VHH binders against c4kar8. Designs and how they scored, part 14

Target 1, 263 residues: c4kar8
Amino acid sequence: MAELSTPSPASPAPLDGGRGDELEKFTLRGARQILQLLQDLITHRGLITAHTGGGHSFMTAVLKVDEERGRVVLDPSPDPQANRRALAAPRLTCVTQLDGIRIQFPLVGLGEGQDKGRPALFAPLPAEMLRLQRREFYRLQVPLAHELSCLLKAEDLARKPVEVSARVIDIGAGGVAVVVPTGAAEFVIGGTLPACRLALPDGEPIELDLEVRNLNRQTQRNGTEQLRVGLRFAALPRAADTRIQRYIFKTERALNAKARGGL
Short names: E, the ipSAE of ESMFold2; O, the ipSAE of OpenDDE; V2, 0.75 times the mean of E and O plus 0.25 times the DockQ between their complexes.

## First folded at step 1 (VHH)

Design p1 (framework vhh_7pa5_2)
Fold by ESMFold2-Fast, scan of step 1:
Structure p1 (fold): chain B 263 residues (1-263), chain A 124 residues (1-124)
Amino acid sequence: as target 1 above (263 residues)
Amino acid sequence: QVQLVESGGGMVQPGGSLRLSCAASGFTFSSYAMSWVRRAPGKGPEWVSTISGSGGSTSYADSVKGRFTISRDNAKNTLYLQMNSLKPEDTALYYCAKDEYYDSSGYEDLFDYWGQGTQVTVSS
């Protein structure tokens, strides 16, 4: 299967990841489809990472869709600097996930105001949304209770070796996304981190080489900043692949059972 | 050493019933949730049902709800699956699984953790 490029959180990227023809079949352009998807994000309280360019993003959510004015209402960041970056940006690239499906859309013409007397961000309805249903884009959001971690072997600013324990926030067949404290290490897009150790509940940590694919300084809902690092499995032994897939399937089943009121 | 031995399979006509058993040893049976998983010819593994360690909670795949009943006897270290109103689509090799073996989906080498299974064939 062809590898589709997703927009890098550390760098502004075209919404379609540079593969317009391939991604056309996943692109929603109908007004009703766009409205329905935005309503689904509201119903499921989907958190959105809004990329403002220059390697910056903030956490937001769609609060409502104003069909009469043709606008979406977004939850502003508690960090005023994040809101100023967003308002100054020519475009926001919004990324979220519903039921394991990656959703991406642009917002252009962001403004600020109030909704029901509370601060809000407003933008015209997007003209298109990507709903990427391919297996390679599936990411399991790792429950905080699992405390899943990856010990990264990286370098500091002086290029001296450092070890950083990073929290795994999502995991898929092709890689993981981790969060590290800002300044803990220097990461270079395209660089390889050798002999990192992924801790899974089912045994000894998995030793693997990780390639840095993207970097993003993300302003959280509480206003704090974290460095999010997207990492690709550079080479994955079959035994390691089996363990990772086992963890993903077990966790999905457990989450599905909770949603249905099962065991 | 975990051992799981399934039994009770056989050939039945549509609408018939079978009761599967799984004898467990090598671990504290009552401390673990147990599942039934099946594999039809040419398909990957499908989860069928799960029961909590105490037996107080059960869950079922949509395809078997209302027809199958999972139960356990912790004094005998035995898991059961009562299958009623059997359909040709239920034809499969049925495996008993301790919770950590449930997601052997898609890998033949993981079936050995569940034992050899017991064959259920529903034919007209």
Scores: ipSAE 0.000, ipTM 0.088, lowest interface PAE 20.8, mean pLDDT 76

Design p10 (framework vhh_7pa5_2)
Fold by ESMFold2-Fast, scan of step 1:
Structure p10 (fold): chain B 263 residues (1-263), chain A 125 residues (1-125)
Amino acid sequence: as target 1 above (263 residues)
Amino acid sequence: QVQLVESGGGMVQPGGSLRLSCAASGFTFSSYAMSWVRRAPGKGPEWVSTISGSGGSTSYADSVKGRFTISRDNAKNTLYLQMNSLKPEDTALYYCARGYDLESTGWYDESFDLWGQGTQVTVSS
């Protein structure tokens, strides 16, 4: 009779890169929970994006969990290069979702073989899985009095560089939403805006790279249109992250105190 | 009950056209950018197209520009992909996805967080 084996990954790297400490509360480490979640992914035919590092990934799925051998069986890529990268990688980072909940887990020690007469990839069961609900974080609505702005480096319709001062509407740990006049610049979902400058109260503007996530055209009550742009912090130095979190905390505290005082 | 269901795939001759649909349920459809992603035989996933929540902005992979058109009907919670001038290399399983694909250090940072089951498109003579 087989014992449940849950080998620990050798890599000390946190799940989802630099957010490991914040994500610990969403990390599953129990063998039973891990097995159940993997089984749920099989039942729902969940598509998994497996990242092999260096910007490379391939689409896979969990075909089965071999509890006796303590391993997971994955659908190989039909692209032989993707499979070679996966086998050469020290670690795969698997990303998927189940009922709107983001699931991430590492796989270490990938091998190849056959399952039911078909090519398959095999790896030891992950020692941990991240189960992060979407909307587990909150966005601070920026008070108008703060006059928060972000200088965006974008392109116009003729692909000429243009700088746009955009008003920051909301801010969170992962990004900002800004408003710009319609036609001020061309924004493309997935595009990167390098070396933008976020002006917070107190101190120098923060220089950061922003990625366009969403666009929404809004008609104001006076009939004018504005473009709402959702932007992700592409990479954020620790000092900048600390300043943004401090601003969010202080502003939330002040707004909560003011609301309670008014009541 | 949060789900995406694709339809409209099939077999078509080179130069032909197909219209894919994706029915969304269980979330506020108009609040999310939506994408089409395909996986061809022998290849990894390829992002095809994205449309903003309002429909005011679209983007396309270079391989499909001028041939494919993404659109949405927020009243019907439905995403569409009109595919014209189809080529054998467009043969793939086409997935509807919420969001868009953007990697950083090998991670998808909240890019695609909901996927459909896919619909098969085969372009052959």
Scores: ipSAE 0.005, ipTM 0.154, lowest interface PAE 11.3, mean pLDDT 77

Design p11 (framework vhh_7pa5_2)
Fold by ESMFold2-Fast, scan of step 1:
Structure p11 (fold): chain B 263 residues (1-263), chain A 125 residues (1-125)
Amino acid sequence: as target 1 above (263 residues)
Amino acid sequence: QVQLVESGGGMVQPGGSLRLSCAASGFTFSSYAMSWVRRAPGKGPEWVSTISGSGGSTSYADSVKGRFTISRDNAKNTLYLQMNSLKPEDTALYYCAAEFYDSTGLEYDSEYDYWGQGTQVTVSS
């Protein structure tokens, strides 16, 4: 039988590595914000998956926040082995969801004791909590009558700058899908298209930076090829976000009214 | 080049079954959570199901729970959707979609990284 040294507990920290700076805008570090979010998890009876490293996890919940002592009280696992792994871990990564929002936070210095005569786990309040809107599964199919377009700033096949007017076929909170004629421009997945212009039915075009996320070739019935390009909003000013969300909401309501007999 | 190619759609009667497949290439398949998303005629897209990169976690829309099963084969870079007890309201174009997750399951910006062309499912009497 081969014997290996016990693997050093791997840090499950989601902020380790080059993406840490990108997540900073979603990270809560204020004591009051952290306390409020933990209290919201208690109020909504949020179940938490606590990752102890090495592929191990257990289900827990926040039972109480002790603000004066600066600690959280957690429900222990019914599995004693899971509790032993948790107590031995240098860091827990706690993952939960509240109303579609993903919440992640580290716990360091886990201890064991009792709360109101029942077994409990205790840890100092986390120094940070990550609060991310979970992926949006909804993409609005753009009605043909709206004739939405996006003016793309790209390069042609000879690497020369070109502007391509692309038809927007769907739109969501995070991006658009557009159709361009095959050969009109070169697209590279992960590439950035700066200062593109999205034309909604009302108001001035919205200037925004787009990142290429996917490319799909489609052959029309007449044999003509077109390219479907999925584009992510690389940076979206609040005013632009508001206009896009308003368009999506208004269009959804109009489509729902049609489905309900024109109401 | 990243590609997602759906197959297995077709016409079935109510109560019938279909198995959809999605062949993935051009990226590290096991590093991506995979989803099925559908578009019914005259409606917006509806999320159907998601499976984690390892296959250890799955989730389903309420409309399909107990009838559909999502699975994946990371050795073959293929995603599956087993659809049982099909209903007329399941008629839609079904898309395969991929989203990057780090080892902790972190979701960055609420959007799919890649999607396919779709495969048509028609349930009619």
Scores: ipSAE 0.000, ipTM 0.111, lowest interface PAE 17.0, mean pLDDT 76

Design p12 (framework vhh_7pa5_2)
Fold by ESMFold2-Fast, scan of step 1:
Structure p12 (fold): chain B 263 residues (1-263), chain A 125 residues (1-125)
Amino acid sequence: as target 1 above (263 residues)
Amino acid sequence: QVQLVESGGGMVQPGGSLRLSCAASGFTFSSYAMSWVRRAPGKGPEWVSTISGSGGSTSYADSVKGRFTISRDNAKNTLYLQMNSLKPEDTALYYCAKDLTEYWSDSGEYAFDVWGQGTQVTVSS
């Protein structure tokens, strides 16, 4: 049996050599650890996003682990087309979170059938699972009252320069998520937006380069469409990193105080 | 169908050089960031380097900065890793990986869609 390997994220936070920080071992390879983690996902009714390739994914869950037959039983999608894409895919990349920790694992050899008279998907147990616990996964939800914005330097459909003022909805050590009106600019996953300006309280806007990591079109309850753009800090100077961390820390403290019935 | 095929690994002495290649097919190569990830025996995978779809932005793990150079040829659907000043600590199986969409605020999306079988790099005297 070849050991299946699940790669780490493309852009983990860099090691802080001055503090002696190290990349932690994040791959579970022990059979008991893998079984325990899968059982934890069942216990918490954890929702899993299963990526089938080509930008397609569906929501699923682990229904049970069949240790005797060495397989997991998954909840099929209510969308028959999603199930057909999954069965045709050479592999699924499964992504979920448990207690703020990102979990990722591959499934190969997906089949369909029934479990106790109900439709189910089956796959062999993964040989390994990633359990990612890094500061770049922490996201502060930005309070609307802060009116945090980022001026994006992007291109339109004709590749002409445009500037888009985007509202920052969350922020972490590794990047920001912003919302823009649909059609305001053309964004390409992996594309770089140079010299963008992040407006934080307490000082001048921070000039930084951002890489587009994800795009989601959302229709709001009022019928308005917005584009959510996930942006990674491509090269963050220490002074900018310090200001961003200070903002996150101060805002967390204020939100925690308010949640505990403070002012 | 989407696939990635790595090549260029081998045995080399400390201080030597190797160039890894990854041939991509089945998707619009220029639209996705590409990464190199390595796995040493008995250790978890370690991210090495990423390049944006256009090639305009690159990033590197601190352990390889100044020694490795990632590049791509979008006309040939090929990703490269030029490895100079190799050290015994660079001994690992090297994987080419296609980036997938990621969410930072939700539990939904953060993964590599596809990675290849890997190419072995051994640095020893």
Scores: ipSAE 0.000, ipTM 0.149, lowest interface PAE 11.2, mean pLDDT 75

Design p13 (framework vhh_7pa5_2; at its last look DockQ between E and O 0.01; V2 from the best seeds 0.00; counts 0 for: pae E 9.7 > 2, unsure alone 62.0 < 65, placed apart)
Fold by ESMFold2, look of step 5:
Structure p13 (fold): chain B 263 residues (1-263), chain A 126 residues (1-126)
Amino acid sequence: as target 1 above (263 residues)
Amino acid sequence: QVQLVESGGGMVQPGGSLRLSCAASGFTFSSYAMSWVRRAPGKGPEWVSTISGSGGSTSYADSVKGRFTISRDNAKNTLYLQMNSLKPEDTALYYCARSEYDIGTDYFESPGFDPWGQGTQVTVSS
């Protein structure tokens, strides 16, 4: 029989994403690089999804870096339960994007307190950060004004067919992430959703098969819970792939032009 | 606190069968999809199978399709894995988990660390 022991809160082995040898090239471990990257997130007002474990996450941001105390200051959730889960978690896995590059870093030793009289969360600076500067990992954050949607052909809790119109929150060459109301349908990781329809602004909806890759409950800034579903494109026709890449390219051009002109 | 306790592992000859169980507590079991994940010596975690919260939908890794069957009993808060036609390659420490585990694609974010039990050892040898 195996000995019964628990790993320390700082054990990263199950969290490496399954491609650790390829990801080491993208891992920042230098203190100056980490401080600069955190400052860049502050400057660009990067929204961060903080995963607390147990299938829960909340939206946050780095408010500042306290270099003298070696700490980061995070925006607490308006949902007290999300904050309690974060404070109880052995690790907080933070995921965000900066200029289309996926950023991921762990925080351990999270505590609560006040910053200038306002509630805040504090943690020691991370010992490492992943900066995945690799074209295949790129995910466009879909502008809210586009209201991109995907019609999912799924099953409800009673295993009856149901159609769910899901809002697309990000899109890349390999898939989409969508949000749905909790309980709108049942999803299982590894499950296939055939004949879904992705609605892009230009042209007819694309019919495609999707594979469920992850499920995550998210608490929005207004306190509302949604289910985030990560979906991979299966057997994507070349014409559909071309349309998706063109959408991403055009949207990025438009976002860049807006940022330069302030319009 | 979420607690998952695996049991039912053991030593078995190639071609044999085992049934694993996972007792769940500290959350509304029927509201969550559940997975089995295994870790062979010196290897990273490998997703095995997932079942929906109601039990109506299942999925399997290619390496176990046709040999393993996942099921659940929501009245007993228990997840099961029936493993038939076992091979030496199935030797691993088996864990149950909520279905937040990312199965390792370029696109999908890791869902974060979830509590895993101690696991239950399955050893297939002659």
Scores: ipSAE 0.006, ipTM 0.435, lowest interface PAE 9.7, mean pLDDT 78
Fold by ESMFold2-Fast, scan of step 1:
Structure p13 (fold): chain B 263 residues (1-263), chain A 126 residues (1-126)
Amino acid sequence: as target 1 above (263 residues)
Amino acid sequence: QVQLVESGGGMVQPGGSLRLSCAASGFTFSSYAMSWVRRAPGKGPEWVSTISGSGGSTSYADSVKGRFTISRDNAKNTLYLQMNSLKPEDTALYYCARSEYDIGTDYFESPGFDPWGQGTQVTVSS
């Protein structure tokens, strides 16, 4: 490929279109909400990364929302090749940030022209815009090699205190999922497990209060039954939150680097 | 209240040098990767350079590699752009912007930049 594009700052890949139901609660479809959000991007001089496919992207910004014609007006790239790729693309996926919130929306039917004597790109108003905090939807599948564990302070069937070391299978901003042997402890949905200890690979265990949110019986590959317990962080100090997010980002980055090396 | 204030722009002849500064306030500066973005007259925004929160990682647009150097002073909450061998095509309003950053891995991540600074004008002309 002879095409060259200006390197973009690190931007996350667009969210998969197949996640429709999971993302529905974060999707704006009201015309007034969409118009207001686009106007907010103008007011805050929001930088937009427009993904044109094939790993290509360019930076743009909304210059104007034309309600009468039902379209947005965008700054073209200073790179003519990026503009040609954008115009040839069946769809742009636009990603930006406003007040710490990730905003993502599609643009279809991109055209070029002028607005008030300046070159401009035009597209119909998006029918939907995704507005979410990245942390709200992401859960990292914990690699087995990390041997991540959480020491749970629970009760047995006789209501006696018991400590159970549980393997952490996934982790996100709001909690963890762990697996325990069936019968190791009694868990009640809505119950609080105080002073549990989450052991990340680096550093001292984090002391946390965890709330039981869900319980699922699972059968392992060897036929052994275990209990999967979904646990919410009942209260999370900033320092603990920072360490957990650091682990998530570091692991995600390492997995992404490994995937690129494998290809 | 997050504020970014750019300064150091001006008029310079081709081949000259300028140093831009961006004074940051209202947030923990070292927790964010910082970028320089420019907008030339009649053109869209163009990313110029990014530096990680620790300063351990930098990246540059191909058009400025070897000529521009991004740096930061976390004790002073200040971002810098040293611009050497300036060309007429470097004429633009220059903005600083923050992005997401993970201190522990020196990884920066950006869905975009918020907020932009107010900008400082660089004009390279004879």
Scores: ipSAE 0.113, ipTM 0.548, lowest interface PAE 5.2, mean pLDDT 79
Fold by OpenDDE, second read of step 2:
Structure p13 (fold): chain B 263 residues (1-263), chain A 126 residues (1-126)
Amino acid sequence: as target 1 above (263 residues)
Amino acid sequence: QVQLVESGGGMVQPGGSLRLSCAASGFTFSSYAMSWVRRAPGKGPEWVSTISGSGGSTSYADSVKGRFTISRDNAKNTLYLQMNSLKPEDTALYYCARSEYDIGTDYFESPGFDPWGQGTQVTVSS
């Protein structure tokens, strides 16, 4: 009676450590660097969007950095409700920019008080600040777990219409990169793929036209050839754009949270 | 690169007028609601006005209603703020901002902005 050794469940593939590494390159963790960046925000009078969760945010600015007490001072919202939400939030996600570079940082432990007789919000200095250069085509690397897909309406080598389900590997405001099996369809740079469907996790697929901008053949480690197709949104409805932006923002936030050990 | 660049600020006398411009680049301008925000010395940021992506809808803070007009030229990727009957209390750094959400959405009550411009200074003084 040969004991059929039940194959040990395949250890979940290590979270692709490479993407975390790229984000790490843009993450400031040094106390001096953080202080300097916050001071620069003050000097340049940079405005901040502080997200409190649940789709709510308020406008603020860094008023002061208190190095002695290790805290940042922010302008409160003129809306008392926004301030209440902020104070109730376990974490603020602050988004701003300096010199064209997007800056994102978390604040935890928000409190209210007075600075020089004026109402102010106080928080401990952020432990990290992310600096991302907004290139026209910042594309979010889509987590594998999200399984974003795009149904491409294309033609095969015989010019027969074919539908190809493509995995989305990155997404931005301007387009998507997808991976398709080699030979699944013929793509021409500059060609338009009409009435494609982009599947986002938050609802119905988005119908849109796509323009082929780039083709790159990739050989996987297993020897399988794949075609990476860079696609531009040819015409994106406003509602679709909003959904895409929301997805990107949400995903980035989640990834950042995970990277911080918060999940 | 996603960028907003304000211009048109300056010094004017009370009752005067200014027209601010904001040049947008790096994104589909017409797809986003755009806003003006100002920050006066010693005060927090104050929302001024928002215009929808199409330009069909506009909203204003009570403090500027009837005096300021927000508009946009999507062909030129430019946002405008016509400011009339300026008052000393209008003195502020004025920022152009891309709204995260369009006006008319349930999220308009607490809109986030990304990106921000660097601001243009408006000074109203006798």
Scores: ipSAE 0.811, ipTM 0.915, lowest interface PAE 0.6, mean pLDDT 86
ESMFold2 (binder alone), look of step 5: mean pLDDT 78; pTM 0.787
OpenDDE, look of step 5: ipSAE 0.807; ipTM 0.911

Design p14 (framework vhh_7pa5_2)
Fold by ESMFold2-Fast, scan of step 1:
Structure p14 (fold): chain B 263 residues (1-263), chain A 125 residues (1-125)
Amino acid sequence: as target 1 above (263 residues)
Amino acid sequence: QVQLVESGGGMVQPGGSLRLSCAASGFTFSSYAMSWVRRAPGKGPEWVSTISGSGGSTSYADSVKGRFTISRDNAKNTLYLQMNSLKPEDTALYYCAVDEYSWGDLTEYSSYDYWGQGTQVTVSS
């Protein structure tokens, strides 16, 4: 199992195809996520290097996303030969970056035409996009000694309101993973848990709304079942975000210091 | 590895019925709640229905309550949506959705991580 070698975020070259298994965790496949990322490229005027194969590429940009027709509209090259190569290519590999985030996606079925009287290239929306930003994927394993907990407002099996104190097992910029006893409450993916309370070691509990994203039932070594619940911060106030990030940073530094000599 | 394949869409007249299926593979199907989500022309994704991993709990959007029924067959790793009394406003691309188990390499929290390719439902006279 080789460590994932990350290229410079500024590098226009496509990532190595032999790393498919290692890149899966950085690949977005959700339709909403893909649409939002393409819209972010438009908003930030991200320049894209489009690779047509054989060492050829050209500069383009996303001009528009047409959700109804399932299409992306791209800025054609001022070089007619580059456009001809793109239209003839079986696949276009697009590489860009936004604020240090590397983004890569394929386009298949490129066509040409007009958008509001201007020349344009069209392609179906990509089925997947690679987004490589290490900060977004970092999850701090919470030390048991910290006794980090989150009071969840949920429903029991009879659909009555119940409060469950759940142990936080990991925490990141976008959410937490918690453990609850099997049967303590019913959780449904996509459901919102309002006014939950996240207890950090320093200060008052943080009140926030959480969205259920993942559920996993696991049998522990002693035969007991536990439910692991992945929860997204639905609306995170600036002060809460700052406190969570400080906790993560402080704890990571302390863990690195205990390791002595570093990694 | 994770694959979701929707089927059963088509064209139908108002008042008609369709049954959508979603064949799932690459994860322990019975351990995850599953949802149907649709994207109507000119609109963003709209949640339609959810079913718990065991099938014991279901929920529905107000717009489909009493007309649609979600179900699952855990032995076949298949999710279903029975759609009755279809209306023109039900015209949309329908997706099944699940958050994949990834506790070894937890991804950023957002809405659903995995969508199938979708199946088109068109209700028109």
Scores: ipSAE 0.000, ipTM 0.110, lowest interface PAE 15.3, mean pLDDT 75

Design p15 (framework vhh_7pa5_2)
Fold by ESMFold2-Fast, scan of step 1:
Structure p15 (fold): chain B 263 residues (1-263), chain A 126 residues (1-126)
Amino acid sequence: as target 1 above (263 residues)
Amino acid sequence: QVQLVESGGGMVQPGGSLRLSCAASGFTFSSYAMSWVRRAPGKGPEWVSTISGSGGSTSYADSVKGRFTISRDNAKNTLYLQMNSLKPEDTALYYCAAGLEDYTSFYGDESQYDSWGQGTQVTVSS
């Protein structure tokens, strides 16, 4: 399985080419798949970061696919230097996202001209496109009936140890989001919470080390305040990872069956 | 569809000030972190600043810390960047970006929130 590295804050940096064998299983080479994906980028008005090498890049978009001529039409940069650099480059590496999926593809043989009287860049259709599901950002909304909770070992405002039972509102491969009453504990982005306990519907609580990633204060219409805390699994034993993935899969399957009328 | 429209750029003298705006549509603005990113002529993109969905947390690149202030108006779906004490090195095309937070985002179409705008040009010269 290829490791997906996403820079923080949000950055469309290319994936490591040294992992070619691992990335091959995520590479689309079928002409129909490539055409369909490019058309989806047009439909969703996906913004593309085009890397020209030497640390240079520019923002573009696919304006259309010309199937008769076997080429894509791209929006040129407002910066003429970026366009000259792109035209001089032997290869562009294009990076974008579609429906939670990271997409990366090469363009070679870039040219310039006009499309319907407007400046445009042209390139032959790519022979391959990398498509990676962003599994680390996938979040299952936890059904209220599951009463999924996490016992957090944190500190109060006076830095004294406190245990807080927090309701889990979403869960993914990389972490959970929980809700706590405002003032129940102090959370600092980047802080670690050791030996917390995640209670799934079946079995004993899972002991986890959690890192605070995000905080969001929410004020309800009735004036009550809640704190949403995003927590990353800092150290996840294999057995715990397996149990969490099984819970996510089982819950998704059950929710999908209900949505389809009880398959 | 996520749409981001930057404005407020222009030409200023060193030491001057500008306020950039980014009008957002097509997503639940208050639920997502917003960032400013700039690209100097002939250079790659450089992250400038980020603000959390609630506005309660901000961060800045070392090169702009103490000079720039990021803010947002969630009622107007607008992101701002107040730029003071501008330097020639701040000359760049400025973009706003919407992003989902690591391991804390809600289930949904992530591609609609990880988008860049068209940019607004800032030129600092004497």
Scores: ipSAE 0.000, ipTM 0.123, lowest interface PAE 15.1, mean pLDDT 75

